# Designs tried in a protein design chat: VH-VL binders against o27280. Part 24

Target 1, 266 residues: o27280
Amino acid sequence: MDSMNVPEVLEIKRIVEESESVKTFIFSWDFRREVRPGQFVMVWDFRDEKPMSVSLIDPVRSEIGISIRRVGEFTDRVHGLSEGDLLGIRGPYGRGFELMGRDILLVGGGIGMAPLAALADEATARGMRVDALVAARTADELLFLDRLEAAGVNISTCTDDGSCGFKGFAHERLLTLEENHDMAAVCGPEPMMFQVMRILDERDVPAQLSLERYMKCAVGICGQCCLDDTGFRVCAEGPVFWSQELSRVREFGRYRRDPAGRRVPW

## First folded at step 1 (VH-VL)

Design cC11 (framework fv_cemiplimab)
Fold by ESMFold2-Fast, scan of step 1:
Structure cC11 (fold): chain C 266 residues (1-266), chain A 121 residues (1-121), chain B 107 residues (1-107)
Amino acid sequence: as target 1 above (266 residues)
Amino acid sequence: EVQLLESGGVLVQPGGSLRLSCAASGFTFDDYAMTWVRQAPGKGLEWVSGISWNSGSIYFADSVKGRFTISRDNSKNTLYLQMNSLKGEDTAVYYCAKVQGYSSGYAFDIWGQGTLVTVSS
Amino acid sequence: DIQMTQSPSSLSASVGDSITITCRASQSISNYLNWYQQKPGKAPNLLIYAASSLQSGVPSRFSGSGSGTDFTLTIRTLQPEDFATYYCQQSYDTPFTFGPGTVVDFR
């Protein structure tokens, strides 16, 4: 058993309220343990443990950030914590994003912007040109706009209800954006990612997609994080996959797993 | 309605082989991971092996690794345990169980009645 | 491997008593702990999952608590059908491991 499989108890150094439903929890981090954008950690509140994407990686300040959306009992309890309180963190886990070329398109939906915000920081630090399409149901759910702007990212927004930017879905907005990118990275609701992937494939833009699908197989026995045809495990082989890999997966964009492990349509 | 039924347990000589079967009914078999748990006479429970819903992930306890093979046939709603190079220490009641995922972990929520394997001369 | 221990190994009780069984993990397992009941000659039954969640159909006199390394199963107002062996089990990492069991006998 290595140190990554044992939760380290860390003090919450700072909490940033990103929206009514999303907070970023910032911890001091020992960067002898490398963390890359697209990787996740297990967050333990001394009762339950859940996978959370790393949304901030700052070696200069020796900090990482974890952005958590309030969606259930565990996340509700964590949102009730204050600076100075303790959480257990183990990891990082999973395959991170690979960067290539001179320009990158980021397409993020809701909390899916969290791993993409960390990626944007790395891409801009490497001198890449970064365009971000930030999508949400409503304006209140658009995340990290100020952080992306401060990093020099060229931002486009869309909301389902038209409360900010383009009125419509991410893939509809994508059709109105320029086609010239060396690569793309996509994270958000699986139906959104499926539609975006199809457009990027038609444009011959190589894309990496982050699957934060139900990961109740962290102990390795349950098939809830396995993809259909390929048998990919999100925690072991993901969460980041190339689009050509996902095009062969029958379940991608069509089915999800409920807490009991049953296949249900999106 | 929901049930698991093991079969195949018999007396086998040391070094022999045996295949156990577990027939599932009353639930969608191919949505769940399955497991084998054994219990030696008068002793506690010991986890033996587990298999994911699509057979993509397979795990064994160290005591049986290299000797036992777990498999499933989703078209027949059946789980199998192939046991080779049997030892006296493998004498036990073998249970199959359904692995139920919850928001906070995994548990074995449906168990079969068990089938007794005796390894003796 | 994660080692599980239980205390006591056995206990004697009367109908109507409240009893407590303790389970300890050799390392932190968060709340990835289950409790099972096994009656003589029968297969185990799931009582509690995720340390404190009562399985559907299980009487409310059973309750679980704890997190990390220390866990407790409590049975309030013991009934005749509760005389059985109880096992804790961690599902945090493979191999999955069970405690050695606690036998609850009548006085």
Scores: ipSAE 0.000, ipTM 0.407, lowest interface PAE 16.4, mean pLDDT 83

Design cC12 (framework fv_cemiplimab)
Fold by ESMFold2-Fast, scan of step 1:
Structure cC12 (fold): chain C 266 residues (1-266), chain A 119 residues (1-119), chain B 107 residues (1-107)
Amino acid sequence: as target 1 above (266 residues)
Amino acid sequence: EVQLLESGGVLVQPGGSLRLSCAASGFTFDDYAMTWVRQAPGKGLEWVSGISWNSGSIYFADSVKGRFTISRDNSKNTLYLQMNSLKGEDTAVYYCAKDSYGPRWFDPWGQGTLVTVSS
Amino acid sequence: DIQMTQSPSSLSASVGDSITITCRASQSISNYLNWYQQKPGKAPNLLIYAASSLQSGVPSRFSGSGSGTDFTLTIRTLQPEDFATYYCQQSYDTPFTFGPGTVVDFR
């Protein structure tokens, strides 16, 4: 890590409560440093550093947003912060989503809707037709529906319990949709993404999928993360991969790696 | 408007060296992989080399491995191809192109720069 | 390396005709196949990506199909500007490889 890659200490300008377990933290951002949908930042609470996807990119207001789900000690501490408190932000990192063609399908599960919400904003600004399949376990866990609707997105929902939209999983709902899109972008739990990717591949729809990795970001450690058999590094090559790239990775949908590089089943 | 402009192509004798440049504008250069593709006079297209957005992944065709190096300067929005130990078979128009890097299609392409290797 | 072949190597057609160009990969490449058009003296231009997706700005008379090892580019109602060489290209694995090209001549 060189001096160009140091965390910038930023004040939390605003906090939006997206659900019982998800908050979006909004910061003033200097857009001379460009941020694109699909990129991530390292969020530092002055004790630990974790990667988080950028969920809001607003150059008109000069703001970025980072949506964080409460899942452990780090995220519990961050959720306890208030407007005016400080966080360290380093990045952005990774390649962003690429937009091509005239229409795009977004498939998001849970917090995976966060980077896709930013992508939806960019796609609609470019004049693309955007269809979103938003999946969650229950209606209360569906994220960003109001924001997507305000952007002009065509929304389909599914919940495991049937409390909103189709009753079932994202890939089961996708099977009932017969439309072809010029491209798709997918983000959510890795097993969901694997099933969705297989369907889109069979339909000849090129898909981009965003992988989430929890990593130590000590000196040089982030640059060593990789997928098995491919040599791709999530922080360098990803986090966004095309379905072609992921289809060659034995661990996609089957395993993940902890910070020590050990395989951990889903 | 996305624009790519190659330069550096000249006549070089066998065994010589040459560096090609590709100046990019109209897109966020450091978010995309870039590639070099060549075309010998009257022949088809041959992929030469590719480089990821941050230079972390670099690829070469077998015909140029060990002789060519690819690099980029993201602060200058410029892609380079350093060609060493040039052979007559390297005579071609060299195109740079924006690589989507999955499923990897090349668009747009520059106009090309002609490299001639002859004594 | 994945080898790509195209058929025919050349064809002659009249304005208004429909033509088909085929591309074959030496191994399965799923749908990771692109089609490019190159006019004499010009750089190539992307027509189709992911076997069947039409690039923005490309006329709808162009279409692609296929998966696995066998792919087809169809140009329905040929126009004078379609005089060109057409290349398929696999993006499944490095080194990326192009077909030898199909020359489309108009009389």
Scores: ipSAE 0.000, ipTM 0.399, lowest interface PAE 17.3, mean pLDDT 83

Design cC2 (framework fv_cemiplimab)
Fold by ESMFold2-Fast, scan of step 1:
Structure cC2 (fold): chain C 266 residues (1-266), chain A 119 residues (1-119), chain B 107 residues (1-107)
Amino acid sequence: as target 1 above (266 residues)
Amino acid sequence: EVQLLESGGVLVQPGGSLRLSCAASGFTFDDYAMTWVRQAPGKGLEWVSGISWNSGSIYFADSVKGRFTISRDNSKNTLYLQMNSLKGEDTAVYYCAKGLYSSSPFDYWGQGTLVTVSS
Amino acid sequence: DIQMTQSPSSLSASVGDSITITCRASQSISNYLNWYQQKPGKAPNLLIYAASSLQSGVPSRFSGSGSGTDFTLTIRTLQPEDFATYYCQQSYDTPFTFGPGTVVDFR
């Protein structure tokens, strides 16, 4: 029976500390309920529910992983949990990434590397060549480098402060990397994604971008799900969108919405 | 193995209605957008309609807007095209195809089903 | 709507020839251009996507190039199974549109 809309109470099997601010929570998962890279789940701590991207999909071990950054009261409570504690998981939801061709570029900023780590696993399992540009403010915020390296991914890094790899922003580093990929997948802050998308468009590389702020749109509860000037139904398509869809949106990369739904410049 | 099988094509009088079906197998149907493309006898390909994986985005060619409706039943792995107010110029082989966007081009096609609109 | 034009409308060739088919869009579509092959009595098959990316299983003698408004499909060392009709298709914006087709016949 379809159980994806009912929270399932699952035991935390293992916790991996990815950084000072990020942990991956691993659960046993019944893969009769399929999950794809780019999809998310609703995580319920029995007080509040938040959308979180799936960062590990392991059918061999029958496990999924959910990576959570510590940014507020909900995530603080979840970070305080231990192996053996319980969380409610509902889903998966949303449109996942689609893979095509023989080579892919991944561009991730901060926690945006979480869904891209799952995608990297699938792409390498399919025999694709994977190049990853991993960006963060500082070296300590670069995520999944060891996991990507173990998977055979070709890694480039950049940090705003120059503490690891190229000193600068993701789009500045991208300009120094090779130009030919069959596709790209991008996840991170919207200003980063917008700049990266423009470069990939100039290079004629089709890209998929994951808009974390629209994850609730995919489950029909986000009042901010309609994109500006196109009439596009984000609720039905998110969180992953093709660059073709986003290049026509006036708000993408220029405005965001505050908790009250008001437009605010980046 | 990806398989798409269209059905429902018959001879219909002008002004009539008809529903086409496309049965899909060999892939996770609810992960992909789906498309209908038609081809009049001896003519080229004409895109008719497309639908996203969850039915949230639906598109039509101007020639069929207001007359045709696209839908899908993910529990049955089936795509539908409801055709109303049929005209002679709707006579064509109707193909079901997997995909919609550039990154998901029409990579697998069914064998087609012939719709003839004539008095 | 974005209009697609192909040239030539028909082309006669011999096995072993190299041929080029052109496709033009009425406005810039970046690289959102696909090429399909259709043999008589059969459904179309995808050859090229994103203007220049070869679909899995398609022979390397097929190649695509171009961006913006002007695109080409090239078939090197034409084989007997390549005599077919070829269509370009833009996936930049809805409604998606096909070119009128190019028929490649035996000389």
Scores: ipSAE 0.000, ipTM 0.391, lowest interface PAE 18.3, mean pLDDT 83

Design cC3 (framework fv_cemiplimab)
Fold by ESMFold2-Fast, scan of step 1:
Structure cC3 (fold): chain C 266 residues (1-266), chain A 120 residues (1-120), chain B 107 residues (1-107)
Amino acid sequence: as target 1 above (266 residues)
Amino acid sequence: EVQLLESGGVLVQPGGSLRLSCAASGFTFDDYAMTWVRQAPGKGLEWVSGISWNSGSIYFADSVKGRFTISRDNSKNTLYLQMNSLKGEDTAVYYCAKDMSGSYYAFDIWGQGTLVTVSS
Amino acid sequence: DIQMTQSPSSLSASVGDSITITCRASQSISNYLNWYQQKPGKAPNLLIYAASSLQSGVPSRFSGSGSGTDFTLTIRTLQPEDFATYYCQQSYDTPFTFGPGTVVDFR
């Protein structure tokens, strides 16, 4: 193994409650191991491991942050931890986002804003203009708004129920936003990302999309990264992919796989 | 380049004590969890004990709990297994192994083993 | 404790054959299953971790599959160096447990 991929046990330095269901766990990090926005780490609680996107990259304070939504047994156990407790962290893994041009668009849904918040920090530090469309089902699930505002990001919001900002889906809101971006980065539920990608393709805006289910492919766990498209299977290094590749995958945005490998609609 | 070397295995009387050592080289020892796995003559593998990178998490198999202790000295790149109240059923080759992680996941590097015989 | 079983206990094969070994856990262990190879008089070697991930340096003829309670190790086109004992091992919960092993011998 490379030194950048060696596992280690780290103390939880600080915990930030982002919402009722999301916490960010902050660790001291040795930046001799480079971390880029869009990469993930494997988080171990000494029993189970799960891939989690890096949501904060702070070389000045020598810290990284990992944002975790409570959705099951593993995440419930991790949410029960306190500052000073230990977690195993292995990584970083996967392909990060590639920044290009001067003006970028971020489109995030729910916890998908986590890797995009780290990207926003890097883009603004490089002098880029950043527009972010932050989408969620309800106002309580909109994440990182204060952090994005502090970074100088131009923020638009939408909620399915209309409790904050535009009432409707991310792609409906996107149709009302300006069209002059050099690139876009998108992360969230696959149905949202599919619709957003379609609009960006029509506008000739190159987009990078981060697919949570491909995080395991980057560490060699292949079961979740195969997409059947009339018998065709795609296994590629993730989690970030360019829109041109995803537009050819019939399964993207329409179906997912359950734990038994069966195709189920979103 | 990466290697583990066990030492200390000898013939011991029942009820006796013995300390095994495992010298590590070729990797950053204090980043990884370490484990002891034993194998009785002609039998399969049995996990004995594990210790996390900072000694914060230690576990034992039920068969050795209360009799064995595991420890590590990160400044010397050395893992230890202190075995007390030895029984005939403890006769085995004892392997030192490195975990892929700082906690517990998979044993990617193994030593050559050291034979412990408990007999009158 | 989580109990691991393997089948078959032993099998005889020739160079060029393909073989499959199965491993079952007494409860769901997700994908926290590893496969090891041990040659006579030698220490074990890690072949596969996380049920299906091939360890660096291990030939592609080895593959693993499965999740939950049922797992398989497949070796395609057996080579002379593949005649050994194979063990599965769960790392889901302590105490960690190994299967009893499968001996692969010459026919």
Scores: ipSAE 0.000, ipTM 0.384, lowest interface PAE 19.4, mean pLDDT 83

Design cC4 (framework fv_cemiplimab)
Fold by ESMFold2-Fast, scan of step 1:
Structure cC4 (fold): chain C 266 residues (1-266), chain A 121 residues (1-121), chain B 107 residues (1-107)
Amino acid sequence: as target 1 above (266 residues)
Amino acid sequence: EVQLLESGGVLVQPGGSLRLSCAASGFTFDDYAMTWVRQAPGKGLEWVSGISWNSGSIYFADSVKGRFTISRDNSKNTLYLQMNSLKGEDTAVYYCAKAPRYYDSSGFDYWGQGTLVTVSS
Amino acid sequence: DIQMTQSPSSLSASVGDSITITCRASQSISNYLNWYQQKPGKAPNLLIYAASSLQSGVPSRFSGSGSGTDFTLTIRTLQPEDFATYYCQQSYDTPFTFGPGTVVDFR
């Protein structure tokens, strides 16, 4: 049997409380199964299964970390678990980020910083200069700032309400960043990612964007993961896409679909 | 209650050396960057140097580069400024101030009382 | 280095007046601008950060505005304790730089 398609039951080794609503669950990992920043795993609590981005990849300690925001019944149950408890992990799945050049800009919103934190670790380990723009609605929703600084990342923050750093949205802050970059990686709410992509395209900075849309399948089995106009399946062809690919999708950044398939603005 | 207390300011001859200290209390010292700002008698404020929470990032004004060194001891909640090759133009009240943890748009929210350094024969 | 200028260098006002002080940066600094108040013989006190965000504990009569190169500090209904020197400071890039200050004196 393909080990990627069978959940492995792993013990929670350590839990890090990132904020009131976000925890990182750390597991021992056998790195004979390669894991790269931008990939996700399916987390199974023996009742329900959901996709979660890998936020920590630490081959020195032989650990991976999975950051989970409390947003519904499944995540509320997982947040109630303790060190020593068991979870099922399937994966990894999806296309990870590709690194090129010497300089990278990371732009993350909310929980979107989770996959970017793992990417920051890899980029700094390669000797790249890393600048991160970390955005959230309020200061208490900014994630991974301590970890990014410990990794040597140059950090800019912005909050909608001005409670930390620049008062405003990520794209407004990005307009004030002068430094050129060989590439960028972006993850967060789709309206933020769309505005950021537009600015990076204007500056001729190639960008990779990670889609955090709900997925009901792994390994491309379920067609409802498809994007409008292209037929891309996030779990099979993503979750990471180049900005060139996303610029052709009418849905990206403009509206989402409700359960009835109707267009709903962000 | 946040408190910063500078010490070490004295009269020193041109070309001499001096070390300033700043004792911090009332906040988690190793969670924040720290900075030195000086003010010559009757003049405005001049930023001198800054150091990140873990000493990983250090910055200096051009007027003091190569002559001054900033350091911190997080176990003692103390910030230091080592001043070498002192010039008359270095005469000022030296303030230590609490800085934001990251290099962002926040300001210096708490300041010490200052310590006077006079460089003269 | 980013150079900061302030206008006016000094102004005279009476209790109850509303006053404005301007600050200009030699290049765009977005909203990376802070305002400080300093009373004679005292250390500076942070009033406003990020151009328009009021520091905790600072009276609401103080407000800041502006972006890019041009910034304004406004004090509504001036109080006796507001007679002081005011400095702007950019935190956009190192070395951080202060304006030359504006002295607000009793008329």
Scores: ipSAE 0.000, ipTM 0.422, lowest interface PAE 14.0, mean pLDDT 83

Design cC5 (framework fv_cemiplimab)
Fold by ESMFold2-Fast, scan of step 1:
Structure cC5 (fold): chain C 266 residues (1-266), chain A 121 residues (1-121), chain B 107 residues (1-107)
Amino acid sequence: as target 1 above (266 residues)
Amino acid sequence: EVQLLESGGVLVQPGGSLRLSCAASGFTFDDYAMTWVRQAPGKGLEWVSGISWNSGSIYFADSVKGRFTISRDNSKNTLYLQMNSLKGEDTAVYYCAKDKGITIFGGMDVWGQGTLVTVSS
Amino acid sequence: DIQMTQSPSSLSASVGDSITITCRASQSISNYLNWYQQKPGKAPNLLIYAASSLQSGVPSRFSGSGSGTDFTLTIRTLQPEDFATYYCQQSYDTPFTFGPGTVVDFR
């Protein structure tokens, strides 16, 4: 019997306000169901179910955390909940990040820092040197800086408006940073990830990228989770892909498909 | 059909040199890291060397460092191991293996049949 | 270098048995552990990667577990083709190292 396909009703143990628009919901977790950075869970509010990346994995305290940005009706309802309230959690799903070598570069945009924060914890626990480039539109949207600093991560920031750190986009900031890393992990808006991937490919740094746009099919059985050309399914084969895999997908960073199958530019 | 075929294993005198080749077919060679693993007669497996998809990262076991070099020619779908200053303890079947990914850290999912190198006077 | 040890060094079993092989690393390797099967005169075959992920084409009777320093390979309902030598291997840090192997022989 696969209990991961049935939502478990869990009590919200603690809520951390990460920013005006982002909260991390913390639950007790039985680590007999292993969770890895880069995996996601389905969060059920007893009306709708949405995929959310795991942002905290703490086997010492027996806790997981799920960071949620307020962007629509579902997330607005979840943000209205309090400690002690209940949510359904199903999963984990997807393949997580692989760690390799002695040093890693993390490049995160906005809420894309959520799965990378969990990865940073694992990488530092492994004894890796961790450099993080944290990007956002404004200073108020930079996430997890205190948590990354506490973990011993070397942090660089950039904001589109220049309100914190480098003024510009993540890929522009990356061009001014040290070139040598054994691997990289990238999560954020697809156009950002595409530009970052190009630079990392030029530097011969193998990168893993997390594609969260199609995580609507938790068990990978629906066609809308497929990518063009290769037929990769984010929920079945992802959400984490190596950059070499994505270099063969024409749509990555250029367009997506709407429900009718039409190309929609980013 | 995904295949790896090693060649070049022969009897060599101590202090000699030998180059092993591994011909890849049935997959896109330049999308994967490659590794050499050896096995002495009646003994277990010993990792020797690995090379990333683009030759950007190269690693060696301490026992062969400075004596062996690994290289690949992606235009010819071929992996090489140049062995210099050969010692009796280098006697082994040498396997080439394909990694699951572009780096050597993903696990070796396809192996060749092996080629026997004997170092003896 | 990271040292790998396996227990037992050999075991005798019958078809239909369930067997367990243990692997221990001299330091934490997270989940960077692979299991390989080798039959006499043949190249090794990957069974499990990332400690617990079943390689495509490998029968579901094989399973792996563990993290950190202690790892286990379990074969349920042993079949005739499963009599072989099994190796664990860490891919956490170079040089990569294999365990000494466990010989599973016919009783």
Scores: ipSAE 0.000, ipTM 0.408, lowest interface PAE 15.6, mean pLDDT 84

Design cC6 (framework fv_cemiplimab)
Fold by ESMFold2-Fast, scan of step 1:
Structure cC6 (fold): chain C 266 residues (1-266), chain A 119 residues (1-119), chain B 107 residues (1-107)
Amino acid sequence: as target 1 above (266 residues)
Amino acid sequence: EVQLLESGGVLVQPGGSLRLSCAASGFTFDDYAMTWVRQAPGKGLEWVSGISWNSGSIYFADSVKGRFTISRDNSKNTLYLQMNSLKGEDTAVYYCAKSSGYTLDFDYWGQGTLVTVSS
Amino acid sequence: DIQMTQSPSSLSASVGDSITITCRASQSISNYLNWYQQKPGKAPNLLIYAASSLQSGVPSRFSGSGSGTDFTLTIRTLQPEDFATYYCQQSYDTPFTFGPGTVVDFR
């Protein structure tokens, strides 16, 4: 039997408040079931089940962390829980990021920094030079800066309103940063990722991008997350895709899908 | 050690059917996409079909579309290719191969199994 | 479908030679190009993925380069075990397509 299909009821060991709207829930984990940065789990509160990216992978302490932003009824209920309370966890699912070369650029927007924080830990442990561009609407929405700094990551920030770092969007800030990295990993709102991908493609930097909307496809559920012009790669191994795959997707960065699967502009 | 073992290749008459199997070991089978590639005697490699780790994405070469089906049983670490309405042009060694990840290169291959379609 | 061509179709070489094989795609495939080696009677082996990344365990005398439509495989200081057929393959879009192969023979 596939043990990843059965939820395990786990005790919340520790809760870290990352911001007013984001918390990281930490659980003891048996690393005989391997977890890689870029993978996700299904979180079950005994009423609803939602996919969440893994943001902390610590085999030394035998812990995983899952960072959750408060945006609706499910996440409001989960945010109301305390250390010692129980949640169901299924997974991990999806394929993780691949690392190559000696230096990597991470570009994260909002909660998209969560899977990239786990990746930063792995990259630094492998001896890679890590540059991170952390983007948000306001300073209060920048995530994981202290964790990245503690890991030795070279951090650049930008906010739409100019409250911290560069005033402007991630792609505008990226244009002012050095042009050469062996690879990049990008996670955040699709319009941000699309603009960043264009710049990285022009610089001939191979990039992996994480698309939250493909998490349902990775667990065998298809309907809302598929893109018409991606061929073999639609729903195949999400949420992480190489930029060359996404360059073929006409709606990437321009449209999203609502709960009924209808195309809606960003 | 990664190992892929194909079986099922035999002589079949035109219009016949045949199922090939590929037994996988040495890796977590349900984490990887799998593919079938064939090679006609004295010819080059031709990609036939691919299937994602969860069977959510399945694709075929135009030459076999509608006649072949690909499937996998993750509980048995086995990949299958069901071949129907076989033609002489389908005569080939059929290889089972593992994808290495998002780049969809084929990092490990089986030994191949020979399918001959002749009357 | 994306069509792949290789040049030359065959070449004769001696141990110690350096050789180059060219692969061309009918449209841009970025760096989604893989190289395989096949010895007589054996299954193919992956040499290079993503146009220029050397597969683990493959000797450093093998190297790949190129992007877009034009790609090359170079083998420096050819060894006896390198006499084989070499195939390029695009993984940019389905159906995945292989080049017709280049046979590297003894002189």
Scores: ipSAE 0.000, ipTM 0.407, lowest interface PAE 15.3, mean pLDDT 82

